# Designs tried in a protein design chat: VHH binders against c4kar8. Part 91

Target 1, 263 residues: c4kar8
Amino acid sequence: MAELSTPSPASPAPLDGGRGDELEKFTLRGARQILQLLQDLITHRGLITAHTGGGHSFMTAVLKVDEERGRVVLDPSPDPQANRRALAAPRLTCVTQLDGIRIQFPLVGLGEGQDKGRPALFAPLPAEMLRLQRREFYRLQVPLAHELSCLLKAEDLARKPVEVSARVIDIGAGGVAVVVPTGAAEFVIGGTLPACRLALPDGEPIELDLEVRNLNRQTQRNGTEQLRVGLRFAALPRAADTRIQRYIFKTERALNAKARGGL
Key: E = the ipSAE of ESMFold2; O = the ipSAE of OpenDDE; V2 = 0.75 times the mean of E and O plus 0.25 times the DockQ between their complexes.

## First folded at step 5 (VHH)

Design g10 (framework vhh_7n9e_1; at its last look DockQ between E and O 0.21; V2 from the best seeds 0.00; counts 0 for: pae E 2.3 > 2, grease 24.7 > 24.2, placed apart)
Fold by OpenDDE, look of step 5:
Structure g10 (fold): chain B 263 residues (1-263), chain A 126 residues (1-126)
Amino acid sequence: as target 1 above (263 residues)
Amino acid sequence: DVQLVESGGGLVQAGGSLRLSCAASGFTFSSYAMYWGRQAPGKGREWVSGISGSGGSTAYASSVKGRFTISRDNAKNTLYLQMNNLKPEDTALYYCARELYSSWYDEGYAEYFQHWGQGTQVTVSS
C-alpha cells in the first residue's frame, strides 16, 4: 500500500513580494485599523490558518490584543511540533476570513509564553493587514452538486467569437465568479461580455451582460491550470435579480440545515 | 522571475502627451493580459487600462477613455500607454501589471498578487 504522500500544501506567497499597487487599497497600515480588525477577529472567534513555511500550517486564533505592549496573543497548536516550527519560522503568514472577506497578515518575532496561566504564542502587532474586500456583495459558494454554469460570449486567441461554458463557483447579487480552461477565450479586466447566459436550477437561463472585474490563473492540486474570472452583472433585469436572490437564499438555508445535521 | 520595468514618465504641461512603456520578462508575454494602473499622491491605486494577450480586446477607465490608448508589441515583450490631452488629475505614479496567480492548498486557494513594476512618475502641470 504505497502511502500516497499528499503533496505538502504550498505556503502562501509572502505579502512582501507581491505587494502590487493593486493591493494597496486593500492593505491596512493604520494602527487603529489594524487593532480594530484584530479585535473583530477576536469577537467573531475567527479561526486562522497560520502558515509557517515549507508547506506547514496550523489552526490558531487571536486570543487577545495587548495594546500596551504592542503585541497579539495567539492560541498555540495542540501539536508541539507545529509550535516549534512556528517559533523557528522567520515569518508567520496568517490567513482567515471575516464576513466572507479574506484577511491576510504577517507576524514576525513570534515567541511563546503564558497568558493567564495558559500556554500562548506572542508576536508584535502586524505592521499591515490585507483585507480583500473586493466584493460589495456577499457571495455564496456554489455547491458542486448544483452545477451552475454561465455561457460566456467572448473571443478566442485568434479574435474569433467563441462561446465558453464556464462553471460558476460563487454567486452574489452583484455578479459571479467562474472558471474556464486556460486558453478557451481571452479576457481583459474592464471588458464587457454581452448577452451571456447564466443557468440556474429553477428554470431557463438568464441572459445578461457581464463585466470582467478580475482574472486569476489558478493551478489545481492535480497540476491543471484554469482561469478564474470574476464577473459583475452589468445590467440585471429585476426578474433576474429576484431569481438570483431566491437561489442564494434557498441554497444558504439548505447548507445551514445540513451543517446543523438536519439533512 | 517575472520582471516589469516601466519608463517614459516625466513632466508635461496640461494638454500635452506622453508615451509610457513597460518592458516585460520572465514569462510568456503574449499569454497574459496586461494592465496599466496609477497611484496619485494620497490616493489609492486605480486601474487605468487593460489589454488582452493578443491585443484584440482593450478596456479603459472612464476617466481616461478617449484620451489614452493601450497597446502592446508581443515581439518586443513591451506594453505601451499613449496618453494624450493630459490633465493635472492624471498626475500619478504609473505602473504596469500582469494577471493574478493562485495556487491550491489544503484550506483552499492561496492568492498570489499581481506582478507589477516600480512605476514611472507622470506629472502634469497646470
Scores: ipSAE 0.182, ipTM 0.647, lowest interface PAE 1.9, mean pLDDT 83
Fold by ESMFold2, look of step 5:
Structure g10 (fold): chain B 263 residues (1-263), chain A 126 residues (1-126)
Amino acid sequence: as target 1 above (263 residues)
Amino acid sequence: DVQLVESGGGLVQAGGSLRLSCAASGFTFSSYAMYWGRQAPGKGREWVSGISGSGGSTAYASSVKGRFTISRDNAKNTLYLQMNNLKPEDTALYYCARELYSSWYDEGYAEYFQHWGQGTQVTVSS
């Protein structure tokens, strides 16, 4: 019998089988394209979130591409535990943006070493990179001062209905990510939360059904434990979509004006 | 320290039924949502079903909804998948999983298996 491959914990496993085909048209596999994109990240000093699995991540940057050795060199975390998790992970999922375009790439075979006498992390060049040039994939990082919230209608640990006001940390055309205290409610990936309410600054809350797409547990250094919940909008009415897009546009415009000193 | 052991697979005729079990140890079982996934020959891993820690909420892939039922017994630290009206396309190695995390998808709505067992084979003959 041919040996069946053992599942890898870090490999993508789509919630629905058709999603992988959708991403293929955004996947770069050419060595020249990959090198150029990595160099663009270096030039623009792109800050990268590197996910190690188990709900952990750290901030990094590509310091350089070593073409002679066929590897990428990353900035290590100042937190030694984050570096240990990264080195132990079977893969590192790197997420960043370049000029509003979301970039993702896997790194496998991460190792430690020195670059010009300073500690560094390195890995072989990725075999593929996603460059997601489509508005549906953009997610605005919501400023804390906006206090954007979503009222979730879920169940507590005793299977009783509960309403949880969750802070929205990012928002896009297709959904939101929120944070809730652990234990406030139960979630399951693929589950539906009916009649939730998304509160935008410009009117009455939007009533919508949400589908749970990911769950990430985190314990902050102060001992606070929270759950990051990725939520997809079900069947979104056009008026609600317009309000969400307006919020995103207005917030980006305000952030850009602030960055230009109010020019 | 997390251990998941699947059982209950086998050979069945199309239209038949099987019940899979997953014995869990090394963690507080009732505190975690649990999932079933599968891998068909020559295919990637596919999410099948999920259930919340208490068992109050369930979710299913569209390909199995109405045919499969996920359940759990928290007193026995055991996850189940009742599979009815089996089809040849259900032929796969079935895995239970915990700690389902983000995948390649840019929007952060995808999942992938982080902890899983060795699997139990289900073969559905036509």
Scores: ipSAE 0.399, ipTM 0.792, lowest interface PAE 2.3, mean pLDDT 80
ESMFold2 (binder alone), look of step 5: mean pLDDT 82; pTM 0.840

Design g11 (framework vhh_7n9e_1; at its last look DockQ between E and O 0.36; V2 from the best seeds 0.00; counts 0 for: pae E 3.2 > 2, unsure alone 61.7 < 65)
Fold by OpenDDE, look of step 5:
Structure g11 (fold): chain B 263 residues (1-263), chain A 126 residues (1-126)
Amino acid sequence: as target 1 above (263 residues)
Amino acid sequence: DVQLVESGGGLVQAGGSLRLSCAASGFTFSSYAMYWGRQAPGKGREWVSGISGSGGSTAYASSVKGRFTISRDNAKNTLYLQMNNLKPEDTALYYCARDFEYYDYGYLDESWFDPWGQGTQVTVSS
């Protein structure tokens, strides 16, 4: 009798939410905004996935916002072990959805107690809440086999012009994310890189101006540090836009076909 | 530990000027791009200006371009923001930050919450 290993519930697909450059636009830090959003979660009885780290999570809900005490009240898990993990965690990452918008916020300083005679979890109000709207533009993860690259015209630490060949890791109608070796060039968020060249498989490179929107330092498995740079198309010619869209569409179709077992 | 301490804020009349400072410690200051951000009451945090590690490259939000000037003294581990022709809409808590790192969605990277300084309050009266 082969024990049918119940497939572990597929971790919710990483919401294609706006990476780094748009994150600030979606970050709420105002006390009133935070309170309002928490109240909305209560009103809508939104279920929250609370992540405690180490791949563990439990389902909870905001039961109450105590503005006077500056704290949020959460529904504890029916699993005592989950509650113990939550209390032991340095941070609770709460994820939920309201009206199709992903909401994420950290809670620090979790404690247990009683609310109206019922067990409850308590935490100080979050300092920040992410309200992630759908990206205006879909970003395709570039298959490694396609080896898209972008020649960046930047400056080094000595302010000398340098050209850096960067691997494109994702692409959308609005821009690209690339990886470069740490120290290859100096980047600043909001800066413009003029006359860069994006290489697509279908022809000659596309010349375009890029605006730096985010920077992320990443350590690879091998211990090597890389810099992920999010770049917005500052001025994209119509012909270039068409080529990019065509590439994205073709690639997505191919990936979907492969996923369906067709290749 | 990375520390950032902002100063220089205050009350100023419209059209006036202020100079903000950010003292940095706990890291090699010259190796990092530095940024100014601000948070107006009831609004989210917004990017204001950035400067590369060497100071050779600068960037500005459209709302402050031509009025604000970012600079740095790497010998003093200090970031500056000269603010001229201030407007009431510039009223905000101003903060400095090192290297904006965004984490891909699934888990909040702690790096997102890298110690922002406490900020310095700028109030522009009409």
Scores: ipSAE 0.027, ipTM 0.511, lowest interface PAE 3.1, mean pLDDT 82
Fold by ESMFold2, look of step 5:
Structure g11 (fold): chain B 263 residues (1-263), chain A 126 residues (1-126)
Amino acid sequence: as target 1 above (263 residues)
Amino acid sequence: DVQLVESGGGLVQAGGSLRLSCAASGFTFSSYAMYWGRQAPGKGREWVSGISGSGGSTAYASSVKGRFTISRDNAKNTLYLQMNNLKPEDTALYYCARDFEYYDYGYLDESWFDPWGQGTQVTVSS
């Protein structure tokens, strides 16, 4: 009998082996719960990254749920090519966040049309939605004003070393997501970027080895393409871990205070 | 218009070698990282190896590291996987892929694998 090591639900996950069975406990399949979650995304105006396959994605939103026809209505991209990719894709993988909880769901059978005279995308209600309600999956959305950056040591097309200052868009206990212009450097899933430097507001930058876990070309709402890179922290020294956790905690408290006092 | 065609599979005894090929068309091959994945009977999809667009960076699953070598010939738009010291547990349908379709944020799940071909069967007998 072959025995496969099963990692804990801690983030980030190793690249080896499938994680699908571990995620089943976070999967919603009840029609009532799916409808409520979609309505919550509409109410909170949740911005969704829609992955169309082939490493392409675009930003969208759920505009409404058409319960009578059993469909969701999505905002189309201003980039016609992104819409064509979405319509050609056998599956659209939607990823978003609601109150710090990661939401993911597939849409199949996407079509185009109009909703109240405006262009829209339509799909049957998803048969399932993933709601990753565990603290280790939490990623703080970095406020734009913080201008958090990570200096990546990578290689260009000619295999020459290049340094890329990448904007950090989210950060959690196990890693960061960053954006870089498409073509600024080469990355490969599973590759290691040694001696990168994460710049936090308090103190000197942190030197980190990072592992590439995610690579996606993302089409922004304005049509610009960027490469979104998901990065895992390698064995993180305790002092560096403490500084990262402190940043997350302080920023969370500041954002929560603003939300309560914003009314 | 993206097309990936895998070849080079076959039946081989344990300890043997095979070289898989993936012919790519419909995109600027050298601009994209390329990947091999595999699916054994009754198992989920498994990432095997990846290589950067220039070929300067590679990565491997722990189960194949040291035995498999990924490479590419950008002049021929072809991706390769040299598989040495094959084991029965390497038996699978092998796919190449240009990019992953998966969840963004720091973890890997089943949707990250999006092969564009029929795959090529590798069977390793004892």
Scores: ipSAE 0.294, ipTM 0.726, lowest interface PAE 3.2, mean pLDDT 80
ESMFold2 (binder alone), look of step 5: mean pLDDT 79; pTM 0.803

Design g12 (framework vhh_7n9e_1; at its last look DockQ between E and O 0.24; V2 from the best seeds 0.00; counts 0 for: pae E 2.1 > 2)
Fold by ESMFold2, look of step 5:
Structure g12 (fold): chain B 263 residues (1-263), chain A 126 residues (1-126)
Amino acid sequence: as target 1 above (263 residues)
Amino acid sequence: DVQLVESGGGLVQAGGSLRLSCAASGFTFSSYAMYWGRQAPGKGREWVSGISGSGGSTAYASSVKGRFTISRDNAKNTLYLQMNNLKPEDTALYYCAREIYSSWYDEGTYEYFQHWGQGTQVTVSS
């Protein structure tokens, strides 16, 4: 009878195949590495969002690491409902940021108790932590003056092939984000768009296959709607990858020179 | 106000077939891509398949490609998943969802299912 008879999801599911091979190189599994990262969070007083599932979360912090007992000590919520949800959840998904780097780790077996006479939450040390280095996932915000575009080969609302010239708003080693007017084409996360064309300033457009990874509806102040589409490069030839990296580095250098010096 | 009601699950022998349905209400169904996800015991939720608002584009997880077919009937506000050649590893609670959003990374590499029902259980005997 209760809607909560189904276990609460503690973490979002990744697209295709669980955590995927792309994240493995950012996954820490060594006990010393995990302890050091948790200690860094304590030292920098990192604020952690702990997700219990079903759209519920609370703010917490790592108070200490109990190496001798092999557990982490967390600050409980002042809201008793949040603590009850956390204790009932099959896992707690912790998300935080340290020095601009996103960090995630699951906690299972959460319990409550006392630490030096004060209420606390306890869990075994996580068996793994993600430390997603932002430099490898850097996304350059494309200056409007560059007018970067990507020609998408998609389908319209009538299921007919359509070519949409979409403005590129950011670009990184692994993909681009573009904007299109609502209704110009349809997309599905996980779908592929073959033979799209990315226009860079320094040569012929690059022909590449794109995979839809993210869709966000956005309403502008004037009431018009647009769709932000996050697109991954499916496979890049080495020459195409080089041209993209060169564009990013040149643009970063130009932006940094402007920021450092007055003209 | 969004409501999604899954049905069509059950017990089936390996190699068999099932057709899942998801009745949608509380929104303009044809304007949204729709998705199927599943959760096996002791595992996180797994994206299974997606379909565009018009039904013109589909996508599948590699584990089900060639065996499962997603479809929709926009006149009936209903999403379907035809599941053929079922295997014991397909045993899971299946749920439909409206739209997937990434909230994990700047790069959009993780997916979050939003607005899902209680699901329908599929159990495949070996």
Scores: ipSAE 0.430, ipTM 0.803, lowest interface PAE 2.1, mean pLDDT 79
Fold by OpenDDE, look of step 5:
Structure g12 (fold): chain B 263 residues (1-263), chain A 126 residues (1-126)
Amino acid sequence: as target 1 above (263 residues)
Amino acid sequence: DVQLVESGGGLVQAGGSLRLSCAASGFTFSSYAMYWGRQAPGKGREWVSGISGSGGSTAYASSVKGRFTISRDNAKNTLYLQMNNLKPEDTALYYCAREIYSSWYDEGTYEYFQHWGQGTQVTVSS
């Protein structure tokens, strides 16, 4: 019985230090806009996935916006452990959709209490909300069988040029996430990696300039440490963009067909 | 436990300079890239600058490039941000941050800073 590895939930886009100019146009920071969007979520009874970190999440909803107190009221999880994790988390990353548009926002300073005699979670209003209107920010989880790789040109700890072959774990129109062994190279968010090579199954590698957008160190089950690197395509030729889009589309279609029992 | 403590903020006139410091503890400082971020009133947190573990690589937001300089003293476990030619739009709570560490049970990687300090307030008057 091949354990159908449940597709790992797509990682939300960065809302903190990893945000570049490209996301700025989709970020709402106006108090009125934020309030309106939260109210829309209430009106539409939008279910929200709240990520607490460490791969944990729970389903919630915005129950109320308290403008006077400057706070949002969330539905707590039926799982007490999830609520404990939420309260202990330095930040919640909330992800939802409204009218097909992905919405993401951070909550900081979560507390528990009562709303009208019912348990509730409380947080200050988000300072910003990301509203992604286009599929351009969609990230495809790359099947292990495809073995996508990216040759990174970086520097090692001694500041010597190194080439690191990194496995691509997700890909979108705007970039890739890769994993590298810890210590293989030094990275810094905002740094540029020139003349990298992305290997797709359909042909020759694509030469790309990449910008580091996020870094995440991970310890695997076997105790091995890995570094996840989020990379943005700094300058993507049109031909390359077309190839990437074609790959994503073809792969998604195949995955969906398999999920439907067709393959 | 990872601890980050920012200092050096204050009130300064436009065109002035400040130097921020971030004291780090609870981890091998030189093994991690460090970052400065800021949050202006009513705005979201934004990335300002980053520096690799060795200090060999640096990056800057376009808004601060040429004015700000990030540096580190690994022997002192301290991160610095030299801010020159300050502008009113630089008014914000400045914080230092470290890259995320996740365990193996993480089913997905979420791209945000996990470790940051309490911040130091910078106010630039016109």
Scores: ipSAE 0.227, ipTM 0.684, lowest interface PAE 1.8, mean pLDDT 83
ESMFold2 (binder alone), look of step 5: mean pLDDT 81; pTM 0.823

Design g13 (framework vhh_7n9e_1; at its last look DockQ between E and O 0.23; V2 from the best seeds 0.00; counts 0 for: pae O 2.5 > 2)
Fold by OpenDDE, look of step 5:
Structure g13 (fold): chain B 263 residues (1-263), chain A 126 residues (1-126)
Amino acid sequence: as target 1 above (263 residues)
Amino acid sequence: DVQLVESGGGLVQAGGSLRLSCAASGFTFSSYAMYWGRQAPGKGREWVSGISGRGGSTAYASSVKGRFTISRDNAKNTLYLQMNNLKPEDTALYYCARELYSSWYDEGTAEYFQHWGQGTQVTVSS
């Protein structure tokens, strides 16, 4: 019985360092708005996944907002090791959902202490919070059996044009994440890859321009290093968008049916 | 251990110029794309510019495009940011960052940067 290793939940995209202009409209920076949203999380007892980096996360909740001290109080993990990781992390990425809207915010300067005699984690109030509609930013994990690929037009280490066939690991309305062998090409966040080709199962590849949004070097279990590249659709024709949406919808339905024991 | 140390910040008048430096150590510098980010007071950290490992590709935020130039000296393990025609809105803590490295336990991680330094303060007066 091959224990299907439940794919570790994808770490949320960071709020800082690589947000293009497109995310600005979804970013709350007003102190009142931030406080209100945090209060809403408290009111709704929203569970938060706190990512500490390195593939580690723990479940927490906002317990209190201390406006006087300008800090947020979080529920610590029952795992002391998770708390140690959180305290050692330069940033905690918090992800949650409220009313079907994905909420993401960074916390920095995490400390431990007590709130009303109970252990608690403390951090300064976030400077910004991202509020995203689920439909717009949902990413489908691509089943391995679908073998989606994207032909990337990039430059190699010698600055020569190179085409790299990259496996698509997730897809959404706004872009794809792909994996490439380390050293296959050079990438830079914010760079544009023109005239790439996304292969879907339903027909001919879609030609599109891609923008590099994030880079993550990963060592696989077998010791092989790979580069995960997050790519945004820079210019997506309407017909292509329709095909992508259709694929996502069809795949989700199939996955849900399978999960229910129907397939 | 990966270390990044930023320098070159200071006070400058609007329209002035600064050159930031980031000294890198603890990794093969030329193998990694490097980035500049900044954090203005009361705002979140934002991406400013990036450069590929060998310097063949560069990218800029729309807010700094045409004014800022990113470069690197791989022999010196140093990243640079030439900032021209500075504006008050460029006032921020500027930091250097490297692309993220993670283990296989971190599959699906979509983080942008890792190993940022302490930063260097840039203040542009009106």
Scores: ipSAE 0.079, ipTM 0.590, lowest interface PAE 2.5, mean pLDDT 82
Fold by ESMFold2, look of step 5:
Structure g13 (fold): chain B 263 residues (1-263), chain A 126 residues (1-126)
Amino acid sequence: as target 1 above (263 residues)
Amino acid sequence: DVQLVESGGGLVQAGGSLRLSCAASGFTFSSYAMYWGRQAPGKGREWVSGISGRGGSTAYASSVKGRFTISRDNAKNTLYLQMNNLKPEDTALYYCARELYSSWYDEGTAEYFQHWGQGTQVTVSS
């Protein structure tokens, strides 16, 4: 149980091992709907994070659907240990996005084999898929040119207050993801960062409290390490929420217009 | 290789106290946030508490806030959980973990531990 779920029709509900009854209206159980959604993932070449539990995951993709045998075919990891964990797991929780909409589905009964002479993973078609088609779950990938930043008030390695300017890499109704150089500050999942400041391109920065929801270490090709921090907004005043939604809307429209013009 | 070994569990009367320990090895302990989780019979794993690498920040699940205190001794590579005013609902296998992983940054309940120990059983009688 977590303190994130406040009473509100706009509040997102937890997904992994969370409150499935609150998510029922986003759950697809029709065979045709499931097949179509899997085919859409194949067509858009969606990259999937497959969670095996115990803090482990690997990147995969749906390569095809074998409708005759009722199976999905997945790309194995290049890391043999990741594949062994996946095969040993009682369930994979697969997570991806399609046009900014979160898609999640369980796979059980994973097996290994070959597809067209190449190693592959196989599982029965999922009996259900979660398609979170709700505005609150949408996450905009922030264009690099916007240079959006969030000033975090945290503690450094000496346990002293520090202000860290973190680049915002995605933003949605409920939070942001930022990147911070490893070692610039310390975080703990579940911790709060009071009085942070989110700088949008138009207007004064928004002052808000943030809660740390995830931490992912990323090593760049040159060996430098950065920390990706997922941050939830505390309850936002209507004005701050409106400004964030307006930024998302305007930026999405601009990106869509560029995509059409550039084909 | 990362190794985490929990200890200090046992049978205790409701209202009582226990202190759990987690001995860490195979990594630079002070560089990592550490967490306690628990798994009650027939339930999934639940996040309980976390502490930053140098100990400057802590966090607690609402069900234990005010009753449990997480701490660490970086010189001894040891993580602690002081549990006071224990309730039968606290009965669970408790395990420590290095770094939590969650698939969603705005979801509160889907936390996956990357490295964990075998756990230590806490049983609270009424």
Scores: ipSAE 0.427, ipTM 0.800, lowest interface PAE 2.0, mean pLDDT 79
ESMFold2 (binder alone), look of step 5: mean pLDDT 81; pTM 0.825

